# Ledger of designs, part 20: VH-VL binders against Crossover junction endodeoxyribonuclease Hjc (hjc)

Target 1, 126 residues: Crossover junction endodeoxyribonuclease Hjc (hjc), of Archaeoglobus fulgidus (o28314)
Amino acid sequence: KGTRFERDLLVELWKAGFAAIRVAGSGVSPFPCPDIVAGNGRTYLAIEVKMRKELPLYLSADEVEQLVTFARGFGAEAYVALKLPRKKWRFFPVQMLERTEKNFKIDESVYPLGLEIAEVAGKFFQ
Key: E = the ipSAE of ESMFold2; O = the ipSAE of OpenDDE; V2 = 0.75 times the mean of E and O plus 0.25 times the DockQ between their complexes.

## First folded at step 11 (VH-VL; framework fv_felzartamab)

Design m3 (from m1 with heavy chain G108S; at its last look DockQ between E and O 0.56; V2 from the best seeds 0.00; counts 0 for: pae E 5.7 > 2)
Fold by OpenDDE, look of step 11:
Structure m3 (fold): chain C 126 residues (1-126), chain A 123 residues (1-123), chain B 107 residues (1-107)
Amino acid sequence: as target 1 above (126 residues)
Amino acid sequence: QVQLVESGGGLVQPGGSLRLSCAASGFTFSSYWMNWVRQAPGKGLEWVSEISSDSSYIYYADSVKGRFTISRDNSKNTLYLQMNSLRAEDTAVYYCAREPGYEYDTESYFDYWGQGTLVTVSS
Amino acid sequence: DIELTQPPSVSVAPGQTARISCSGDNIGEYYVYWYQQKPGQAPVLVIYRDSDRPSGIPERFSGSNSGNTATLTISGTQAEDEADYYCQSYDSSLSAVFGGGTKLTVL
């Protein structure tokens, strides 16, 4: 299930030059805890991992707040990593998420603004 | 070992019909998506059609849409391609190819191919 | 929709490095896969997900994807590597798309 996708993202992060670990039991931790933590000695990431068949992706305010809390305490940037079918992982800084009434979302208008791993790593040059 | 064996190819006149089969063995057929890919003589590879493990997802290339029908029988480990209203440009070697579907795997590519079966459409 | 462009042919001497490009708009949104096909044979997957190598494929085969171009690199090219190579990806409808293929000749 979700574990398979998290493992997939780990592989992609390592390929991109990040040291990354999957956090076991992230959903049941008494403390704010992302799904994956990664760093390349320069950039550090706290990642919430999501996979969907289609958009939009909805996120609760609570899970976003927890992610931000952890990221702030750890000294990492807070990201949502989204995997759609047959597409590469796309990364969304939490600041990029659209607000709904009480939650957040990534829809068709936000998805194209997402970052690829190279961009997150600061290696992308346009 | 994984094995895919196509059959049913042959000579057919324009406007005719032909049914291809692909017999699969060496793996859990019902856990994989299957594809047809063709190659005209001396030309490149062209994706034709794909079908999900439970047949809930079916897609066709525009060049064959409305004329070809992909199906599968998981109880027989067999993939089919019904080709109707055949045209000269349909002449090609037709390959069946296995795909780890995104419903079951993070990978979506063709990891195993059959030897192909030749379909010739000519007057 | 997306179209993948490959050079029709590439020639290298034995031991040299062969590079085959595959270009397409927005190619970075999807993974690129590479297949090797020898005369009278079915295609064989040699690279998946841009740069991953299937078990059994020699280490001299590698892949990269940067910008709008994916590249298959064969270092220390051998005579047995002479074949047609096809890149593959997906379009916006998530249908598979192949490049036109590249004939690699080892002189």
Scores: ipSAE 0.807, ipTM 0.927, lowest interface PAE 0.6, mean pLDDT 94
Fold by ESMFold2, look of step 11:
Structure m3 (fold): chain C 126 residues (1-126), chain A 123 residues (1-123), chain B 107 residues (1-107)
Amino acid sequence: as target 1 above (126 residues)
Amino acid sequence: QVQLVESGGGLVQPGGSLRLSCAASGFTFSSYWMNWVRQAPGKGLEWVSEISSDSSYIYYADSVKGRFTISRDNSKNTLYLQMNSLRAEDTAVYYCAREPGYEYDTESYFDYWGQGTLVTVSS
Amino acid sequence: DIELTQPPSVSVAPGQTARISCSGDNIGEYYVYWYQQKPGQAPVLVIYRDSDRPSGIPERFSGSNSGNTATLTISGTQAEDEADYYCQSYDSSLSAVFGGGTKLTVL
């Protein structure tokens, strides 16, 4: 059935002009697999979807590496989509993630830099 | 069909207490966050309090903190508001309101409202 | 603290488009919700998450939210649309906050 948050994000991506598919791989795939793949004919995204009650969000190095590996092979940009309570979804290119000693995070210093969905949809003009 | 029915309003003197109830039906009450919202006569809407589906999270407007207590009984499908140390400015219609998310979706907006119950605080 | 500012009243001729604004600092970072309240009745949700309509709300109701302003738009306004309209979002502590309300009059 999938999670409600992934389905809600899918609806928001379609509203923003992306064609988007939730990946139903169920965590069983031996290959790198994002939560959502999206594209609007100009920008293509591989998205790892996160919901948290509070910051920071920690991501394992393995998780980020798998997302990047898929994105490169697919021809997409690797993003983390984060939902905090009562806030709209924010999007973080993996390059924006702050490194910890062995892993990655999004904390209070990084979170305000995240993109809203309209910015991702229109990142580049002419 | 979703129904919310408030009761327990009335006339009370300043410093008094009153307990409001909201009977819920037509949905799985224990899966929804619930709220109280009030409206003074001729005035706008003011959020009062919010309680999570299992009562793990409870929030109050600053104007009522320490005086009002929200609670729920999921076995009776009922939301409560205990109001103590009432003041004239607490005079309002009190609405019971349902929040459409579940335990990890904390968007606070109100898809169904009761008819309201009037609380009048005067000497 | 965040204050949501609405005009006290808006008047529109029948069949014309009504626009009701809701202004607040960085309101575009948050979803905005709109409620219709007719005299003597409880509020009714007419727009959620900026622009979505609940089932049963006519297509003439629409919403937008960008920057510091959210707008409720009613196209082809009808007599039954005469009501008070409230916007709702969140304050800096993430508690629900309502605008002061706008009286829509349809001549």
Scores: ipSAE 0.120, ipTM 0.724, lowest interface PAE 5.7, mean pLDDT 88
ESMFold2 (binder alone), look of step 11: mean pLDDT 92; pTM 0.938

Design m4 (from m1 with heavy chain D54S S55D; at its last look DockQ between E and O 0.68; V2 from the best seeds 0.68)
Fold by OpenDDE, look of step 11:
Structure m4 (fold): chain C 126 residues (1-126), chain A 123 residues (1-123), chain B 107 residues (1-107)
Amino acid sequence: as target 1 above (126 residues)
Amino acid sequence: QVQLVESGGGLVQPGGSLRLSCAASGFTFSSYWMNWVRQAPGKGLEWVSEISSSDSYIYYADSVKGRFTISRDNSKNTLYLQMNSLRAEDTAVYYCAREPGYEYDTEGYFDYWGQGTLVTVSS
Amino acid sequence: DIELTQPPSVSVAPGQTARISCSGDNIGEYYVYWYQQKPGQAPVLVIYRDSDRPSGIPERFSGSNSGNTATLTISGTQAEDEADYYCQSYDSSLSAVFGGGTKLTVL
């Protein structure tokens, strides 16, 4: 299920020049733990992996806080990676997430602002 | 080995109907999305329709919407295309193509194609 | 809907590098796939997800996607590579879309 998409994202990260690993048991860890950690020698990523049929994507304040906590401690940038059907992975810095009453979301207005993997890698600039 | 064999093509008059079949073998048919892609004589490829593994998702090209119906029988490993109200511009070789998929998502590519069956719409 | 534009033809001498472009708006949101079709045959997948190569496809085939243009590159082109090549992607309705096709001639 979710593992399939995490493996898919790993392939894309490696293709983009990142060294990336899945964190086993991220959901049951007693410590803040992302789904994937990646780095290319310059940029380091702590990634929460999400896959949905459609928008919006909702994230709990707690899972975002844990992601940020890990990222801060590790020296990585905190990202949500979202996979929608037939579309490429899109990356969202946690700062880009829309705030709800108690949680966060990525809706139709936020999704277009997401970054492609090349942008995250710092290889894309206009 | 994976094999897709189309049948049912032939000559039909405008306004007529035809039903194509695609017999699949060599793989778990019910685990894949299936597509119809056509190619007019001397022209390029045109996607026609797709159906998900469990028949939950069906899509059509605008050019055939309302006239064509895609379906599948997983117990028979067969894909179908019912074509009604046929037009001259529907003349083409019709291919069935396999698309790896999972639930509501797919890999997006067509990894295996049949040999095609020719449909000719002419008065 | 999104349209994928390919050059109608490309010519290359044996051993040289052939490049076939596929341009379209929003091509960066979706993966691009490439198919080879020889006369009287069904299409064959040669590149998927922009740059991945299926098993059995020669290493001389490669793909890239940058900006609004995807490119199929055939290094060390051989006579057997003469064929029609089609790029494929998806539009906003998540329907499959093909380019117009490119006739590759090996001189």
Scores: ipSAE 0.834, ipTM 0.934, lowest interface PAE 0.6, mean pLDDT 95
Fold by ESMFold2, look of step 11:
Structure m4 (fold): chain C 126 residues (1-126), chain A 123 residues (1-123), chain B 107 residues (1-107)
Amino acid sequence: as target 1 above (126 residues)
Amino acid sequence: QVQLVESGGGLVQPGGSLRLSCAASGFTFSSYWMNWVRQAPGKGLEWVSEISSSDSYIYYADSVKGRFTISRDNSKNTLYLQMNSLRAEDTAVYYCAREPGYEYDTEGYFDYWGQGTLVTVSS
Amino acid sequence: DIELTQPPSVSVAPGQTARISCSGDNIGEYYVYWYQQKPGQAPVLVIYRDSDRPSGIPERFSGSNSGNTATLTISGTQAEDEADYYCQSYDSSLSAVFGGGTKLTVL
């Protein structure tokens, strides 16, 4: 169906020195789980993958809490990866998300602060 | 074997109209975004327009907006460019080009090109 | 609109490394693609997604993109590499944009 962009993200992660896998059936799991887990032998990422035509991206408090819960138990950092048309993937630590009244978002004020894949890899190697 | 064959070029007067066609074969046409790219004699490449696989997303270069209309007929595996209000600066070889893509986004590159059709706009 | 600026020409001796730049505001936020065009022929894709090679493109072709500049690099340049080279990317309006082209001469 529509996982072509998730496969592209896996390629990007492998190019950046991470081993990465998709979590099969992440939307039907009875337990908190991310879309992708990645690691380079030293640092581990739990990634929620989002694709949008335009900003803003909204995330429910529940999905953010589930991502954080998984990341804590797994020993990983929790990230949101966002793909906009014609742009490269950008990566947002969950701490970077802006709160709304009840949920979270990435809008035009937050999007430019997102990390490139090289920055995510370099953050852990520097 | 992917094949793209442009046709419909020729000599027209300023202010005239032409319709270009691009016949596609050797691949699933309805699964690809399609593009027109032109090249004036002795000049570089200039992107003209693109259309999504389902024709829901259409983009034009500023130089042709309001004058050119891109369209496709997936049942005939054919891409079209309707060119109205033609000007001397529209004189170019017009290529059709295939672009891998899905829904509202693409891979961003043109992996196969036709051989082009010449449009000459002259009094 | 974004303009993609390329040098008009580059000359290298056979076996040497050729570098062709493509400059544009924030081009590193988008992928860059490179095309080779020989006289009387349609363009051929040689690099996609900044640095990937399509099947059939020799390993001597490589690419990079960061900040405001993308670069096509041809190591061990051969006579058959003599051609025009165009970079292509996107602007903020989601329109495709080509650079002006670079004539590579191998002598």
Scores: ipSAE 0.531, ipTM 0.840, lowest interface PAE 1.9, mean pLDDT 90
ESMFold2 (binder alone), look of step 11: mean pLDDT 91; pTM 0.938

Design m5 (from m1 with light chain L94I; at its last fold request DockQ between E and O 0.73; V2 from the best seeds 0.00; counts 0 for: pae E 2.2 > 2)
Fold by ESMFold2, look of step 11:
Structure m5 (fold): chain C 126 residues (1-126), chain A 123 residues (1-123), chain B 107 residues (1-107)
Amino acid sequence: as target 1 above (126 residues)
Amino acid sequence: QVQLVESGGGLVQPGGSLRLSCAASGFTFSSYWMNWVRQAPGKGLEWVSEISSDSSYIYYADSVKGRFTISRDNSKNTLYLQMNSLRAEDTAVYYCAREPGYEYDTEGYFDYWGQGTLVTVSS
Amino acid sequence: DIELTQPPSVSVAPGQTARISCSGDNIGEYYVYWYQQKPGQAPVLVIYRDSDRPSGIPERFSGSNSGNTATLTISGTQAEDEADYYCQSYDSSISAVFGGGTKLTVL
């Protein structure tokens, strides 16, 4: 499910100067695995990929913690990449997620704060 | 080999109704979103309406909402536009256009267009 | 909800670079698509997803999109490039929107 969107994101990452690999079978690993890992020699990402018809996106605390655990061990920054219909991918470092009582979300207040892929690549901040 | 052929255009009076058809061939019609785009004589392109492959998502330009109805019959490979309460400003060539799509989202572009059918709304 | 603004016309000498702008609020959040239309013909897709060319479109056609402006660039313009060019994108209502069109004249 959603493999077409992961493939589209890979294309965008490569266009932005990242080398990126989709982690096949990440949901069956006994260890935390992101959907995509990417790097460009300066910035390294562990990405959880989400597609939604509409906001909000909810993420469980366990899901976020597993992403952070992988990213910390890998030496990468933990990101959520979100695709809404007709829009480009936006990227959310896990620190940007809104806390709910038990979990996390990206809603209308958070979504506009998400990063474009060029901002994640560091092109505009060097 | 993809073909889209519009029909049903003609002269109508203001307030009248007309139904356009677009016959599709050379591709799996039920796998694509379909669109109507119009162009008034000497003017630019104006998107009118779109319909998803299974008709579950339908959108209209504000200028036609409540007056036009898009529909499709996948068993006949045909797209329709029912136009009611026609106005002089609806005078245009109406194109049907194919859009690659999946569920609630699309590739976002119109890769094949018909040659259009002229609708003239005049007293 | 968004209007896409294009210059009504652009004129270039043969062999020069033509740039056609398409402006809209936060247009960089959406993909932009470009169509070429010659008189009496249906539009033809020349750029999709901001910068990709369909098969058969010459490499002299390129595109970009960031912030509030997308640009179609034709390098080394040729007489056959003379046509109307339309940008197309989407707005917050998830509906397709066309720009007003730009007549490219190659003199």
Scores: ipSAE 0.523, ipTM 0.822, lowest interface PAE 1.9, mean pLDDT 90
Fold by OpenDDE, fold request of step 15:
Structure m5 (fold): chain C 126 residues (1-126), chain A 123 residues (1-123), chain B 107 residues (1-107)
Amino acid sequence: as target 1 above (126 residues)
Amino acid sequence: QVQLVESGGGLVQPGGSLRLSCAASGFTFSSYWMNWVRQAPGKGLEWVSEISSDSSYIYYADSVKGRFTISRDNSKNTLYLQMNSLRAEDTAVYYCAREPGYEYDTEGYFDYWGQGTLVTVSS
Amino acid sequence: DIELTQPPSVSVAPGQTARISCSGDNIGEYYVYWYQQKPGQAPVLVIYRDSDRPSGIPERFSGSNSGNTATLTISGTQAEDEADYYCQSYDSSISAVFGGGTKLTVL
């Protein structure tokens, strides 16, 4: 169940100094809603949570647009958080996503460009 | 309390076979991934094999692939390691270790270990 | 694939801080775990997910992971902390990998 993975990500976000919450009913909301919203007083995140056994990850244009719409309105950065087996969560700004014919993807060429949570938090060089 | 007890170790000749068992108690065995980890005398830890809760996912170290077979019987709360074509370098204490898991992923750590069983491969 | 390198030994005086490193290429993609092993005993998990401490493990044990190096830190080291310490992670084939181990001696 995706809930287990989202709760896992919450723990890591709080561990990294973010206040984070899961958005209840994000899939049935009449308004654009991410899976997780987080902030640390400096950086604010709107996160779509994805879990896969392997790459590539495909995302619909609609879910990306919804994420961007929310992020823009809220004043947050739009991210896709991806969990692969035994790997740490990796964060992808929506601008980093590759386009397919109609949608978006994260493949083997894009995955290494993803950010770790410390980079997202701005603590990588601190 | 969580308990893991290995058995089946002993002395075998090169090319021989041996079957190890790990009896689990004190927790819901069928909810956890299980691992075998070995340690040669005076050496470090070496991961050997892993099996998911329902046996849908199985992994082996390259050093034992094709020779060892990991399996489990959740009705008996028991983990097994069938070792064939044994070599001198397989001599080690073999530990079974518990790993919390969910779906196709895990927490990645081994939170409980047995006391191990010694396997000696020698002519 | 990935290899985890640890110093073979570390020595500290009682009350001082011990630091054990674990280095590996692209280790930052994976969590690092630490185990303590005393003679004749099974390993005991002391750190998981780089820096989380299991219940029952003294607060003097801490962990960090930055760049290609994870570090186990034992502040106020005590005689009872003398043991072998192993770091553990995963490779690209989802195989668990252990470091070579570090013998911690409390002088």
Scores: ipSAE 0.877, ipTM 0.945, lowest interface PAE 0.5, mean pLDDT 95
ESMFold2 (binder alone), look of step 11: mean pLDDT 92; pTM 0.942
OpenDDE, look of step 11: ipSAE 0.830; ipTM 0.933
ESMFold2, fold request of step 15: ipSAE 0.478, 0.474, 0.453; ipTM 0.832, 0.826, 0.814
ESMFold2 (binder alone), fold request of step 15: mean pLDDT 92, 92, 91; pTM 0.938, 0.936, 0.937
OpenDDE, fold request of step 15: ipSAE 0.875, 0.876; ipTM 0.945, 0.945

Design m6 (from m1 with light chain Y31W; at its last look DockQ between E and O 0.70; V2 from the best seeds 0.69)
Fold by ESMFold2, look of step 11:
Structure m6 (fold): chain C 126 residues (1-126), chain A 123 residues (1-123), chain B 107 residues (1-107)
Amino acid sequence: as target 1 above (126 residues)
Amino acid sequence: QVQLVESGGGLVQPGGSLRLSCAASGFTFSSYWMNWVRQAPGKGLEWVSEISSDSSYIYYADSVKGRFTISRDNSKNTLYLQMNSLRAEDTAVYYCAREPGYEYDTEGYFDYWGQGTLVTVSS
Amino acid sequence: DIELTQPPSVSVAPGQTARISCSGDNIGEYWVYWYQQKPGQAPVLVIYRDSDRPSGIPERFSGSNSGNTATLTISGTQAEDEADYYCQSYDSSLSAVFGGGTKLTVL
């Protein structure tokens, strides 16, 4: 159901100058897998893709650990991309996530701090 | 060929009721969100209401909440707007507009519009 | 509701560039859409997702959206571009919102 939104995110990443691919079957792999891998020749992203009707978004510690593990091994920056209704995608480096006792979240205090795609694409512009 | 044909407009007294219909053809009606947008004579566009493809999500402009009810019948490819407690400021051409949407979210644009039906609330 | 503010009118000479603004708080967080409406006709979508053109819309139409302002730009404006133009977006309640409209006159 959410694959249509992931395809739309791929289009936006390509418009922003990234080459990007969606990882097929990422949820069934025994190995850490992000939803999307992207790169623009200088910046490489491992992206966990989330869509929600409203905040907060909760992420399990296992999800975040798997994303970070993949990103470190791949040489990528770990991001969560969040789509709320009628809004553009916003990007959250995993360091920006708010910790709960056992897990992580993005709530009303964190959401405004998220990056727009142009900011992510321009982060290492040279 | 996408077609949207509004009907049911007319002259009505304040406090009265009308039911607008929008007959859809040339596309899979049940796959799209549908909208009503109105335009008072000589004025700008004002969004009125929208309804998701399966009627699970319904939104209204503040100016019509409690008075207007949007609905759809996917078996008849028809969108409806029940307008109760009509006021002079409801006088407008009412457009039916199609919106690509997926569950609780949409592409956000109205890609096909009908030619509208005039509702006049006078006296 | 969020308010989308457009200038009531814009005048340009033929062949010149017309710019129509649409201002709203944090409008850059949302997609902005633009519609052209000629007298006696229904609106026609000319820009979606800030800057994309539907099939059949001339390349002279372009758009941008950043911060608090979206802009419709018509380069090499022609007489047939004379029309009313509306921006549209969404507010935090997920309601669609239209700007007040801009009358473009090509003199």
Scores: ipSAE 0.528, ipTM 0.838, lowest interface PAE 2.0, mean pLDDT 90
Fold by OpenDDE, look of step 11:
Structure m6 (fold): chain C 126 residues (1-126), chain A 123 residues (1-123), chain B 107 residues (1-107)
Amino acid sequence: as target 1 above (126 residues)
Amino acid sequence: QVQLVESGGGLVQPGGSLRLSCAASGFTFSSYWMNWVRQAPGKGLEWVSEISSDSSYIYYADSVKGRFTISRDNSKNTLYLQMNSLRAEDTAVYYCAREPGYEYDTEGYFDYWGQGTLVTVSS
Amino acid sequence: DIELTQPPSVSVAPGQTARISCSGDNIGEYWVYWYQQKPGQAPVLVIYRDSDRPSGIPERFSGSNSGNTATLTISGTQAEDEADYYCQSYDSSLSAVFGGGTKLTVL
């Protein structure tokens, strides 16, 4: 289930130097709540976890707003983490999401702009 | 313990056909993706084909597409490779390899391999 | 499609560190895996997901992936480590791709 992918992402976040926890009741909380919260003492992340067989990924305006609300209150950066088959996790700041009529999406044009964990951690050097 | 045993290899003329089998044991066969990987004599590894746990996903290398057919019988814990229109360049040791998977996604690695079976295509 | 390039051979003295590179465009999008193959034997997984080590593989084996190059590192190389090593990843069609292989000789 979805928990398998969240656990996978946790492992990768810890490998990247983040302390990360999975929020058990993220889907039923009366308060804005991401799937994963992570921090490395410098950068703090509020992460909505998504997995799809293929693009595009659609996100509701509501779930994005909740993520942003939490991130703002917590002092974290709001990210969507997307897992596609056979590919590494890719991270998308909410600001990078494309708008649709009332929602957001990540399509083939946005996906290449996503960040890898090292970039999110500020350790990537090109 | 996990065990994969290939069979069906042999000598065949160009244009001929051959069917390979891979007998699996020591694990829940139906929970894993399976692959065929071949190695020509003195050469490197070449991925040939893969099949998902329920056969809903099948992929082939371009070099064998249209000639080879991968299949599986989960009730018999057996993986198959039907090879038609064989060519000299198909000569190789053929390995079956296990790939951990979940629905439409996989771990991406091959954690267990058989001993291989030799296929020789020659006139 | 993506092509993975490895040096055909690497030589190292016992106790020294061996490094085998695997280069490819966009290699950062997909995980890299490493296999060891000894003569007359099937390949054995030694590294998965760039840097993870399967149970039973010695700690002297490690992996990294930076830029367009993945590297298999064997610290304190032993005679038993002499083998062919293959990197593996995936192309845009999600097909498995192997490098050409590297013959590691322990002198």
Scores: ipSAE 0.837, ipTM 0.935, lowest interface PAE 0.6, mean pLDDT 95
ESMFold2 (binder alone), look of step 11: mean pLDDT 91; pTM 0.936

